# VH-VL binders against UPF0179 protein Maeo_1037: the designs that were tried, part 26

Target 1, 145 residues: UPF0179 protein Maeo_1037, of Methanococcus aeolicus (a6uvu3)
Amino acid sequence: MDKRITLIGSKIAKTGNEFIYCGVLEECSECRFKKICHDGLIVGKRYRIVSVRSAKHPCIAYGDGVKVIEVEPSNNFTILIESKKALEGLTLSHSDIQCNNILCKYYNLCHSEGMPEKYKIMELHEKIKCPKGNSLIKATVSTIN
Key: E = the ipSAE of ESMFold2; O = the ipSAE of OpenDDE; V2 = 0.75 times the mean of E and O plus 0.25 times the DockQ between their complexes.

## First folded at step 13 (VH-VL)

Design q2 (from n3 with heavy chain Y54H Y106G, light chain S50Y; framework fv_nezutatug; at its last fold request DockQ between E and O 0.58; V2 from the best seeds 0.00; counts 0 for: pae E 3.1 > 2)
Fold by ESMFold2, look of step 15:
Structure q2 (fold): chain C 145 residues (1-145), chain A 122 residues (1-122), chain B 107 residues (1-107)
Amino acid sequence: as target 1 above (145 residues)
Amino acid sequence: QVQLQESGPGLVKPSQTLSLTCTVSGYSISEGYYWHWIRQHPGKGLEWIGSIYHTGSTDYNPSLKSLVTISADTSKNQFSLKLSSVTAADTAVYYCARVDFWSGYGDYFDYWGQGTTVTVSS
Amino acid sequence: DIQMTQSPSSVSASVGDRVTITCKASQGISSWVAWYQQKPGKAPEPLIYYASTLESGVPSRFSGSGSGTDFTLTISSLQPEDFATYYCQQANDFPWTFGQGTKLEIK
């Protein structure tokens, strides 16, 4: 029931890949495939590709064309959270890590796009060495929203 | 209303080129649909031959790839099949058909021609 | 190529009967299956696409189900006009391939 059909660039159309739907691009406003490409997707929501059809279709936004995919909402995230808040099974309200070091190798784990307001900690992994000295631990979390 | 009609010779000799034309009426082939050829062998199932998008992009059945050419003439609202070096195995009813995203996800043939019988014999 | 194996090859049935036709793919194809009805001397006509979605104008006695490799077409109460040959078709990968057909005959 949660599966949606959409189109995505051929180069990233692979089962298991994830993406965040960012809305209709300006160059798509006059596209005949606009409805199938965008209907039913929620801006900011994360999706995982569960199947890919092999046929390629032309698209202005994707130079190597697009493929039809089936997607489902992605409910699990890997993020960094403060170690002092980290206990498996707890539900937390999301608070961004206050850091703007975009060159940090952990940047994407500290600033995960599409993160829900609340999450449940499913599993704790290793602590990481934060360049700014923050006490952070890698966690698998599940969306509650 | 969309209609497809096959035309071409019903009898072709071995080693010659089979040439068929599909005339589309009630709709322009330039409107972003995919146009296909399918054949049905006597007493056997259906076989997809290939397709063309109106810009000239084609996909062919790998089993026929070196022998098949599909082309379109948008000014005549037609698309055509050429199958070279035919043998008795190419005897079949040949259909042209349309695939449309507007009625599905581009996953089935929503309009078919009536079919034209082609016999390959000496 | 993805092989579609259709069963049975023929069915004898009476008006009012429930009939089930199956189609098995040689590999996973999600729900990318269409079903067609073909009457003698006519082109195939679409019935169902995406495994279970009825084509416009198709009577509700037709239904489709399945995902992955196993698919079914069901006619819940046969009518006289339903005696025909039925084909499944996969649309997951080119070349698109068809089952060998199931002939539905009057008993």
Scores: ipSAE 0.419, ipTM 0.749, lowest interface PAE 2.9, mean pLDDT 84
Fold by OpenDDE, look of step 16:
Structure q2 (fold): chain C 145 residues (1-145), chain A 122 residues (1-122), chain B 107 residues (1-107)
Amino acid sequence: as target 1 above (145 residues)
Amino acid sequence: QVQLQESGPGLVKPSQTLSLTCTVSGYSISEGYYWHWIRQHPGKGLEWIGSIYHTGSTDYNPSLKSLVTISADTSKNQFSLKLSSVTAADTAVYYCARVDFWSGYGDYFDYWGQGTTVTVSS
Amino acid sequence: DIQMTQSPSSVSASVGDRVTITCKASQGISSWVAWYQQKPGKAPEPLIYYASTLESGVPSRFSGSGSGTDFTLTISSLQPEDFATYYCQQANDFPWTFGQGTKLEIK
């Protein structure tokens, strides 16, 4: 029901991939494909690709062209949270883990983009051995609004 | 109103090249639609041959790719099909058709030519 | 290539009947399916696109449904002008492919 049709760079057009819609580029302002690319998406929202068509189309923004995809809003996220906040059913305000090690394999889980302001912890997973010694736990969270 | 019309020889000898042209009226082929060729062997179903985009990009059926060339002439508002080394298996009604790619609801052949019969025979 | 297996190959029906034609894709193709009607000596004409959207000008007795691999075209109350051959078509992946067709004949 919430599925949308849009276009995305061919290299990242894969089922299961997620992206954050960042809005219309200057290069897109006069593009005849602007409608299908942008009208159905919300800036700042994360979408999951649910299907990809094989046809490739030229695009100024993507040098390798774009493919038609079906997307749906991502309502569930996998993130790391502080262990002391980890309780299934609890609603939290999102805040990134305070860490600047961009080379850490958990960096994206600690600094997830496109997160809603508030989310509900749906499921707790394993504790993560943080290289800096932080007490973290992996969790599946769902957007509240 | 958009109209498509196929034209070309109705008879081609084996091993020769089949050449057809689709003339489009009521719409410019440079406006951003997919332009396709489809054929139908006598008493059989439909077979997609290939397509050309307004930018000139082409897609071909892998079963025919080595033998098929699709081109466009925007000055004449036409696009063409060439099929080399034809055999009796290439005898069919050939259709040109348009696909509305940007409706946001899905792709389908929204306009068809009336079709032209091509017979491969000695 | 994606195969579209259409059934039945032929069906006999009477005016006023409800008729259902099915098409099964060899793999998941979301809703990228269109349906066409073809009469003898004529080009196919579109009926349904994106699985369930009715083409402009097509009578409301025609409807499409399905997603993934299983798709159906339904004529709720058959009219005399509906006797023809029907085809499904997938536009998910190149090469685009058609079902083998269903010939709807008068009983």
Scores: ipSAE 0.373, ipTM 0.789, lowest interface PAE 1.7, mean pLDDT 92
ESMFold2, look of step 13: ipSAE 0.402; ipTM 0.736
ESMFold2 (binder alone), look of step 13: mean pLDDT 90; pTM 0.928
OpenDDE, look of step 13: ipSAE 0.206; ipTM 0.749
ESMFold2 (binder alone), look of step 15: mean pLDDT 89; pTM 0.927
OpenDDE, look of step 15: ipSAE 0.252; ipTM 0.768
ESMFold2, look of step 16: ipSAE 0.413; ipTM 0.750
ESMFold2 (binder alone), look of step 16: mean pLDDT 90; pTM 0.927
ESMFold2, fold request of step 18: ipSAE 0.413, 0.380, 0.359; ipTM 0.756, 0.730, 0.728
ESMFold2 (binder alone), fold request of step 18: mean pLDDT 89, 89, 89; pTM 0.918, 0.920, 0.919
OpenDDE, fold request of step 18: ipSAE 0.167, 0.205, 0.280; ipTM 0.756, 0.766, 0.786

## First folded at step 15 (VH-VL; framework fv_nezutatug)

Design s1 (at its last look DockQ between E and O 0.63; V2 from the best seeds 0.00; counts 0 for: pae E 6.3 > 2)
Fold by OpenDDE, look of step 15:
Structure s1 (fold): chain C 145 residues (1-145), chain A 120 residues (1-120), chain B 107 residues (1-107)
Amino acid sequence: as target 1 above (145 residues)
Amino acid sequence: QVQLQESGPGLVKPSQTLSLTCTVSGYSISEGYYWHWIRQHPGKGLEWIGSIYHTGSTDYNPSLKSLVTISADTSKNQFSLKLSSVTAADTAVYYCARVDFWSGDYFDYWGQGTTVTVSS
Amino acid sequence: DIQMTQSPSSVSASVGDRVTITCKASQGISSWVAWYQQKPGKAPEPLIYYASTLESGVPSRFSGSGSGTDFTLTISSLQPEDFATYYCQQANDFPWTFGQGTKLEIK
């Protein structure tokens, strides 16, 4: 795996946590830590924290400061897919479930951020009872490179 | 290039306060590195004492926390160590060092070290 | 505190020999390990950081490996100037700690 060193808010700096890199803030443009924070990450990509160090650094974007972390790109995702597409071993191009109900408890699974363009269905889980009647199934998918 | 130089009394009496200063040249201590103190008792290994960031944030070895104070003077490009209530166990070579945060937090530059002897 | 158990405490070797020094962390510390060389009367000098990255100016006969708990410093072909004391160091958690050191002596 392609591990990277970066910084993240101290409150969310925990091994096992995942985050979506959203890019450089305006306040970061002249920051001396810009290289560490941003050069190794890709906007829109999901990363998993694999280690956290104790040292805390001040940051104008994070009031509680930031900690040094080691991250790797997330390669496994749990999402909802249409049942008709649900076949283990199948490669799919990612597309969100067509639904605009942001209050739905499954919304994040239907509209998962940081997803690769293509993925392979690795494991199928239970069917989900969609409030709008969509035929959905929970699946573990892996990035296709 | 970056250079660090320790300075202070080489002899301190028991129960008094050890005071050392590290003068940094070739780099501003306000530009985003951790600045550390490490000591080495005669014939022994290395012991981390503590560190300071240019903002004043400090971290101390728990074994010494109650006795150690690290401060910085950005106007002089210096940072200092104070160790109170010293005993013979505090006799050591004291090093100041810079940590390369960008490359994974190792001590990339060291002072030459200054010997401090605690004796009556 | 994280303990760095370094071995051996001393080693005798000859010029041209391959030398291996090991450091074991009391818990997983990823790759947050550095190696230093110290000669008598001198400050430590960095050799390796982030477990396996060679410091600028350090000869290529030095190499570091390991991740998690077990780390190794290797000198592929010992040179006369390599006789010194070597230390590992972890920067994963405060307090940062060093190994006990390995004194490399001429046989």
Scores: ipSAE 0.034, ipTM 0.675, lowest interface PAE 4.6, mean pLDDT 91
Fold by ESMFold2, look of step 15:
Structure s1 (fold): chain C 145 residues (1-145), chain A 120 residues (1-120), chain B 107 residues (1-107)
Amino acid sequence: as target 1 above (145 residues)
Amino acid sequence: QVQLQESGPGLVKPSQTLSLTCTVSGYSISEGYYWHWIRQHPGKGLEWIGSIYHTGSTDYNPSLKSLVTISADTSKNQFSLKLSSVTAADTAVYYCARVDFWSGDYFDYWGQGTTVTVSS
Amino acid sequence: DIQMTQSPSSVSASVGDRVTITCKASQGISSWVAWYQQKPGKAPEPLIYYASTLESGVPSRFSGSGSGTDFTLTISSLQPEDFATYYCQQANDFPWTFGQGTKLEIK
């Protein structure tokens, strides 16, 4: 277990909910609480809310305010993998898709931070068409430790 | 260092309004924390009354909500408690305190306390 | 409201003793518990928050543990300045509530 304390929008702040941390918004760049809101969270990592404090607090990023939560990492990631290798239940060795297009809308799914050498495919989702011509499918995968 | 000091009348008659002021030094109340009132009853222990954020947002103990008003005067670096229609049950030591809600909603700085007696 | 029940209501102990005080919440509150020390005629002072994290400047002989509903404060080797009343406080849900207190006295 690796619990962390952070903040999330009050409408989303419910025990059992999960979210993917997407990084610091421009509105938050000068916020005095930026460190507490964002420090120690890994961009692209999925977190599960394990407790919620009831007090609601103002925040520019969340119009209905925020609540203090405890989170722990989820073992699950959403990534893109080659369609030809995608079978639910299969354990694969991780390799990054080689692509220089940092402006691609799928960039973060192709270059997931924190992926181990191996993962298990838990669920397959829609196929996508990569601008570079790769045949990719969106998948939920689990790390094995 | 942050210091809090309560002030106000020590004796209040039943049915009157109790008014207390907390003066804060060493920190601006307009900066990022919640400011609270807590009371300690003879033989009954501690009871949270309510809080204010400097923008005017308040939270009150539901048991007192219709009777309590907390306000702030940022130009004087003060916040205040009014408790209407007091009875003998409101006799207590009243504390003002600060909370950083990010760290666990614990009260990290307290005033010295002021004794209020409600008696005819 | 979440009720916080402390045990014991009082304890007599000698310098050097190990003392354990417990606090039970009426419903699950994760680790949202703080502990305070109050000496006669003075305001409470924080010791521990988030169940087990020591407030800055608090001696390491104080420790806290627990999660869910059952929490403990332990003083590993009692010192003369530790004779006081101790309170737990939950911060999970409004209204914030306190235990009734545990008075620690010289045996």
Scores: ipSAE 0.118, ipTM 0.645, lowest interface PAE 6.3, mean pLDDT 82
ESMFold2 (binder alone), look of step 15: mean pLDDT 91; pTM 0.938

Design s2 (at its last look DockQ between E and O 0.70; V2 from the best seeds 0.00; counts 0 for: pae O 3.6 > 2)
Fold by ESMFold2, look of step 15:
Structure s2 (fold): chain C 145 residues (1-145), chain A 120 residues (1-120), chain B 107 residues (1-107)
Amino acid sequence: as target 1 above (145 residues)
Amino acid sequence: QVQLQESGPGLVKPSQTLSLTCTVSGYSISEGYYWHWIRQHPGKGLEWIGSIYHTGSTDYNPSLKSLVTISADTSKNQFSLKLSSVTAADTAVYYCARDSGWLGDYFDYWGQGTTVTVSS
Amino acid sequence: DIQMTQSPSSVSASVGDRVTITCKASQGISSWVAWYQQKPGKAPEPLIYYASTLESGVPSRFSGSGSGTDFTLTISSLQPEDFATYYCQQANDFPWTFGQGTKLEIK
């Protein structure tokens, strides 16, 4: 869980931005930056940019070049919670939303895999129109250590 | 082992162009990343001038960008500095240096330095 | 440009002393700091990079620390060959800039 050094497109190299590492692009297979760009990152893992060096470097995959960044793993989840319980900074115990409609467009936000037993609300987003009439709001939450 | 050596005139008149060449031995410029010019003003004061990437693209200190040109001759394993319209303020020891391979994190090999005096 | 301010400008010390040199950046630079030693008539040579990582072949009596804006170079037990001028250098923001130097002299 320590910091990792990597490269990312200059347009999105901004402290606080998050991304999912998707692996080596075809354009990068013979790139001299390949080790710095990809070593130590796990495909499918979410990372948060914690610092950005300002210099741009050439990259065939990114027309405006890349910047060196420091990243750390992000353990934030996006879920739906009851609107009446939703206050930023509040710690809640996870409770299941009673719904078995796997065809619902919000299904994965109501039934997020790997949800912690307790979580802290980091940020509130928009309310959604639940087909079952539940009063739900989208939230970014984090695990409690 | 890797060695860098600067060459060029030690005395340049004001308003002329300073031209220096760095000869690299024991390592191919085309196998590296960035190749740098750095100068040290009398007494103290190190100043990064600019760099050239192995593909030929350049980066220059913004304070010098209209006056500086860096180029490379990979067939001779050399890279060079031209600084136009020099003044007495350009009197310094000039170094060439190799990039550390951490994309400009630090300079791991330096030349011996060459003293350039700008005087009439 | 990021300004790197070294202190002290000079140090007079004896063999065996512990010496600490400070470098302060005008804005946050994470850990993107290197340290160099320069002996008279010679080019600078790297000692430390990424704030605390020792360059290959550098004696273990040299160490670096710091993050953000405040950085230190420490020589734990000064040797005769350590009398030189020391520079810090930031690599966070373009253009790369150096501190003004710290001269370490024999007492």
Scores: ipSAE 0.376, ipTM 0.722, lowest interface PAE 3.2, mean pLDDT 84
Fold by OpenDDE, look of step 15:
Structure s2 (fold): chain C 145 residues (1-145), chain A 120 residues (1-120), chain B 107 residues (1-107)
Amino acid sequence: as target 1 above (145 residues)
Amino acid sequence: QVQLQESGPGLVKPSQTLSLTCTVSGYSISEGYYWHWIRQHPGKGLEWIGSIYHTGSTDYNPSLKSLVTISADTSKNQFSLKLSSVTAADTAVYYCARDSGWLGDYFDYWGQGTTVTVSS
Amino acid sequence: DIQMTQSPSSVSASVGDRVTITCKASQGISSWVAWYQQKPGKAPEPLIYYASTLESGVPSRFSGSGSGTDFTLTISSLQPEDFATYYCQQANDFPWTFGQGTKLEIK
């Protein structure tokens, strides 16, 4: 089953939101709810919130408390790929665009976190004018199971 | 195993304050989970009154919020309910219950219930 | 508040029968639904939580299903000890709310 129950900071606990699971914090080491919060999630993987309960629970790691959520692994991603690799239906191994300009508005699309090792290009979108001259295309990609 | 037991007066006069205590054994209320009060009017369904978390945080039914106070005494492993300005409508069997935790927050352990009658 | 509309209010059945009780939430509540059995003079006892997970010790003839707004409790083959009142409960939003109950009586 892909659906998993976990907890997340109340401020970001919204249906449809996505997050990258970053692992267990030191503050969580002795928490009795550690299993609920962390088991079943994979470090570095992106998850989508599919439901949120209204109840707020105290948490040492989140000062504003946490809410119970249901999550599932994100299956679709919007990223930038090299134009020469852009073919709908094609399976690619993920690799970040070679660029270190963290101030670029496209940086997150070029360096998307939580990406699967392999994905299939589902849909191609517009070409992006890269400030460094890279030939890039926006694409919707899906995880290969 | 976890056991809950309600205690308090079975008769309360109108406009007075209903006071009940739930004594928990087999589990420390200071360790976690929500602890709840639920009531059932004669021949009727169940109504959630409120809850208290081990940290002292409380949640109340909006319909009763202005009249309800829930507190906890960790030294006695007890939590209590106070309902002020009672009327005949508050006649019911009162249950204390434990939240099962994070997996659905259902009530896994219940007290046997205590009958409270509001009458002059 | 989230309303839980339970149906039927009462049902008569015989031992061995298949019985179905439904609960409809006034809004989407995912799988945050529990089911309880209550016998006269006793506190409710949990049967199902998170819509379909069987509580420990509960016979396998009990099952729960549903998600979103529509939920179902099923007894596959009714036993004599199953005649009681059943309640659904939502735990998605405060305040927690219950269905009005279904009284299962012997035919």
Scores: ipSAE 0.158, ipTM 0.739, lowest interface PAE 2.8, mean pLDDT 92
ESMFold2 (binder alone), look of step 15: mean pLDDT 91; pTM 0.938
ESMFold2, look of step 16: ipSAE 0.346; ipTM 0.719
ESMFold2 (binder alone), look of step 16: mean pLDDT 91; pTM 0.935
OpenDDE, look of step 16: ipSAE 0.042; ipTM 0.686

Design s3 (at its last look DockQ between E and O 0.68; V2 from the best seeds 0.00; counts 0 for: pae E 4.3 > 2)
Fold by ESMFold2, look of step 15:
Structure s3 (fold): chain C 145 residues (1-145), chain A 121 residues (1-121), chain B 107 residues (1-107)
Amino acid sequence: as target 1 above (145 residues)
Amino acid sequence: QVQLQESGPGLVKPSQTLSLTCTVSGYSISEGYYWHWIRQHPGKGLEWIGSIYHTGSTDYNPSLKSLVTISADTSKNQFSLKLSSVTAADTAVYYCARVDFWGYGDYFDYWGQGTTVTVSS
Amino acid sequence: DIQMTQSPSSVSASVGDRVTITCKASQGISSWVAWYQQKPGKAPEPLIYYASTLESGVPSRFSGSGSGTDFTLTISSLQPEDFATYYCQQANDFPWTFGQGTKLEIK
């Protein structure tokens, strides 16, 4: 699909890393490279870094500079879902896990930010030992829109 | 309108320091571009030597790092190469060049004419 | 260092011929490849950047393709002014490196 060229802080510019694009910062409004850095990116959308050029460039927003990267939209997420709903290839409507234990090591997989209304199960992984006794399985899912 | 021109001696003796200057006209060296030195050995391919940003930040080819210094003089719109302890292996045509579009695809868009440097006794 | 290996080292061809020059990188470099044309006694001049984008003023008979490790420069119908030496260059990682060149000669 559609690759985009952008710039990101050199410390986080690594192939395979993902980020959520949050928009143009105020200090970037008059930046020479505003278009290269921001054009074609959708606020709130998740992107995966697919290539990184090693050259660093000065940037007011990043003290260690920025690197040129290629990105693609990332529609794949790792989440926890109820095991009884989990079948590879199945499309599900998202429902939150009823648990607010922010100290749980699985918290972010149960409460992924930016989860879509519906998703398709691409691959099932291991069941986990939920501290609250929920029957949960780790899954890679793809967004559907 | 943008022009780069190398200048310096064409003959250097072994163990001396090679010193070259690139004079830029039609464009200010202080803009947000990188300025490079590249050499081409007789009958061989091109070799990147290093670069400078107008604020003084440099990157050098690791194979030459202990021997090379690149500097800029923004008041004269020039940047320079010094290569110490030269040998016959440093005989080459030396080019200065600019990288443009370093956000979209870095490549050398403007080159000087090149200056031939021969290292011999 | 990323090695760029060009093939062939030389090509003998006639005006009107289609010519293909290849360049292989020792590591994946995505599309961060440029191509240059160099005539005797002159500096190299850019033809293509980002693997396939023509530099301003370059005739449409030149084209580039490839991604990853394998890249191709194609001249669809040779003209007399195209006889020169051609170089590829990777722009993915320092040190920036060039292929050894392909000399295109009149047959």
Scores: ipSAE 0.284, ipTM 0.699, lowest interface PAE 4.3, mean pLDDT 84
Fold by OpenDDE, look of step 15:
Structure s3 (fold): chain C 145 residues (1-145), chain A 121 residues (1-121), chain B 107 residues (1-107)
Amino acid sequence: as target 1 above (145 residues)
Amino acid sequence: QVQLQESGPGLVKPSQTLSLTCTVSGYSISEGYYWHWIRQHPGKGLEWIGSIYHTGSTDYNPSLKSLVTISADTSKNQFSLKLSSVTAADTAVYYCARVDFWGYGDYFDYWGQGTTVTVSS
Amino acid sequence: DIQMTQSPSSVSASVGDRVTITCKASQGISSWVAWYQQKPGKAPEPLIYYASTLESGVPSRFSGSGSGTDFTLTISSLQPEDFATYYCQQANDFPWTFGQGTKLEIK
């Protein structure tokens, strides 16, 4: 698919792991590998690691070093959506659930990072009892390309 | 243009230490690539020995780890191989090589011409 | 260690022939495979890296393909200067390992 090669901290360099690319660090500004680490990735986008090379390379930003990985943009997301919008096959523009309770166990599902602007609802799951009374439902959504 | 050149004695006695040096020109070994030793026994394939980063970090073939030491001298733009307790099995052409560490596959982009080392009493 | 099983060990061909060399990894290694050409008395020279990317200066008659465990080097139309020994190499895991080599000879 749309594979990218990059480097990531050795501790989190595992096949199947996902991460949000947050951009270039100050420590990377003069790094010779800056192009490899950063040019192929988009800030704010979520990527899935599809392969990891075992060799560990030194890195100023990661004390434990970095590993070369292949990544793909994440295509599927599990999120909470408003029940009234919950229809399989429906295309929606993404918007976070309006909630500031960062201590809520559902916060990451209500405020999922790296989401595309638009997605298609692929599968609906169980309704979620929101502590604030929002009518929410868990859904698997896919990026619209 | 990057050039690598192996140097060292072509004859080593059994149980002694084989010592080779790779001199790099056209590129500073301290700038970010990492550097490797490979050998080829007569009429045989290629065997990776080990590597060293500009930071001094090394990786060795497990089959040779206990006997191999790779070091670098950035002031001379050289890196070296020491193989202790050599036997006839260590007779080979020894190559130093550079790996292009640009993320698009680690491959040996530049090689030395190779130096023949014979282990014989 | 990852074994790279290269085949055939030798192949006889004529100028203009299409030649294919294969390399099978003992486990999945994505596309971390390189191919080299070695002539007698000379060091290996890179041909392909990352399974299918042609090294600068290498003729377009050379091509590489494959991912996972099965990889191929293809010479579309053999030239006189192509008679040599070819090696595959994996860089997915240490220790890096090479195929046994394929000697390409004149028929």
Scores: ipSAE 0.185, ipTM 0.750, lowest interface PAE 2.4, mean pLDDT 92
ESMFold2 (binder alone), look of step 15: mean pLDDT 90; pTM 0.930

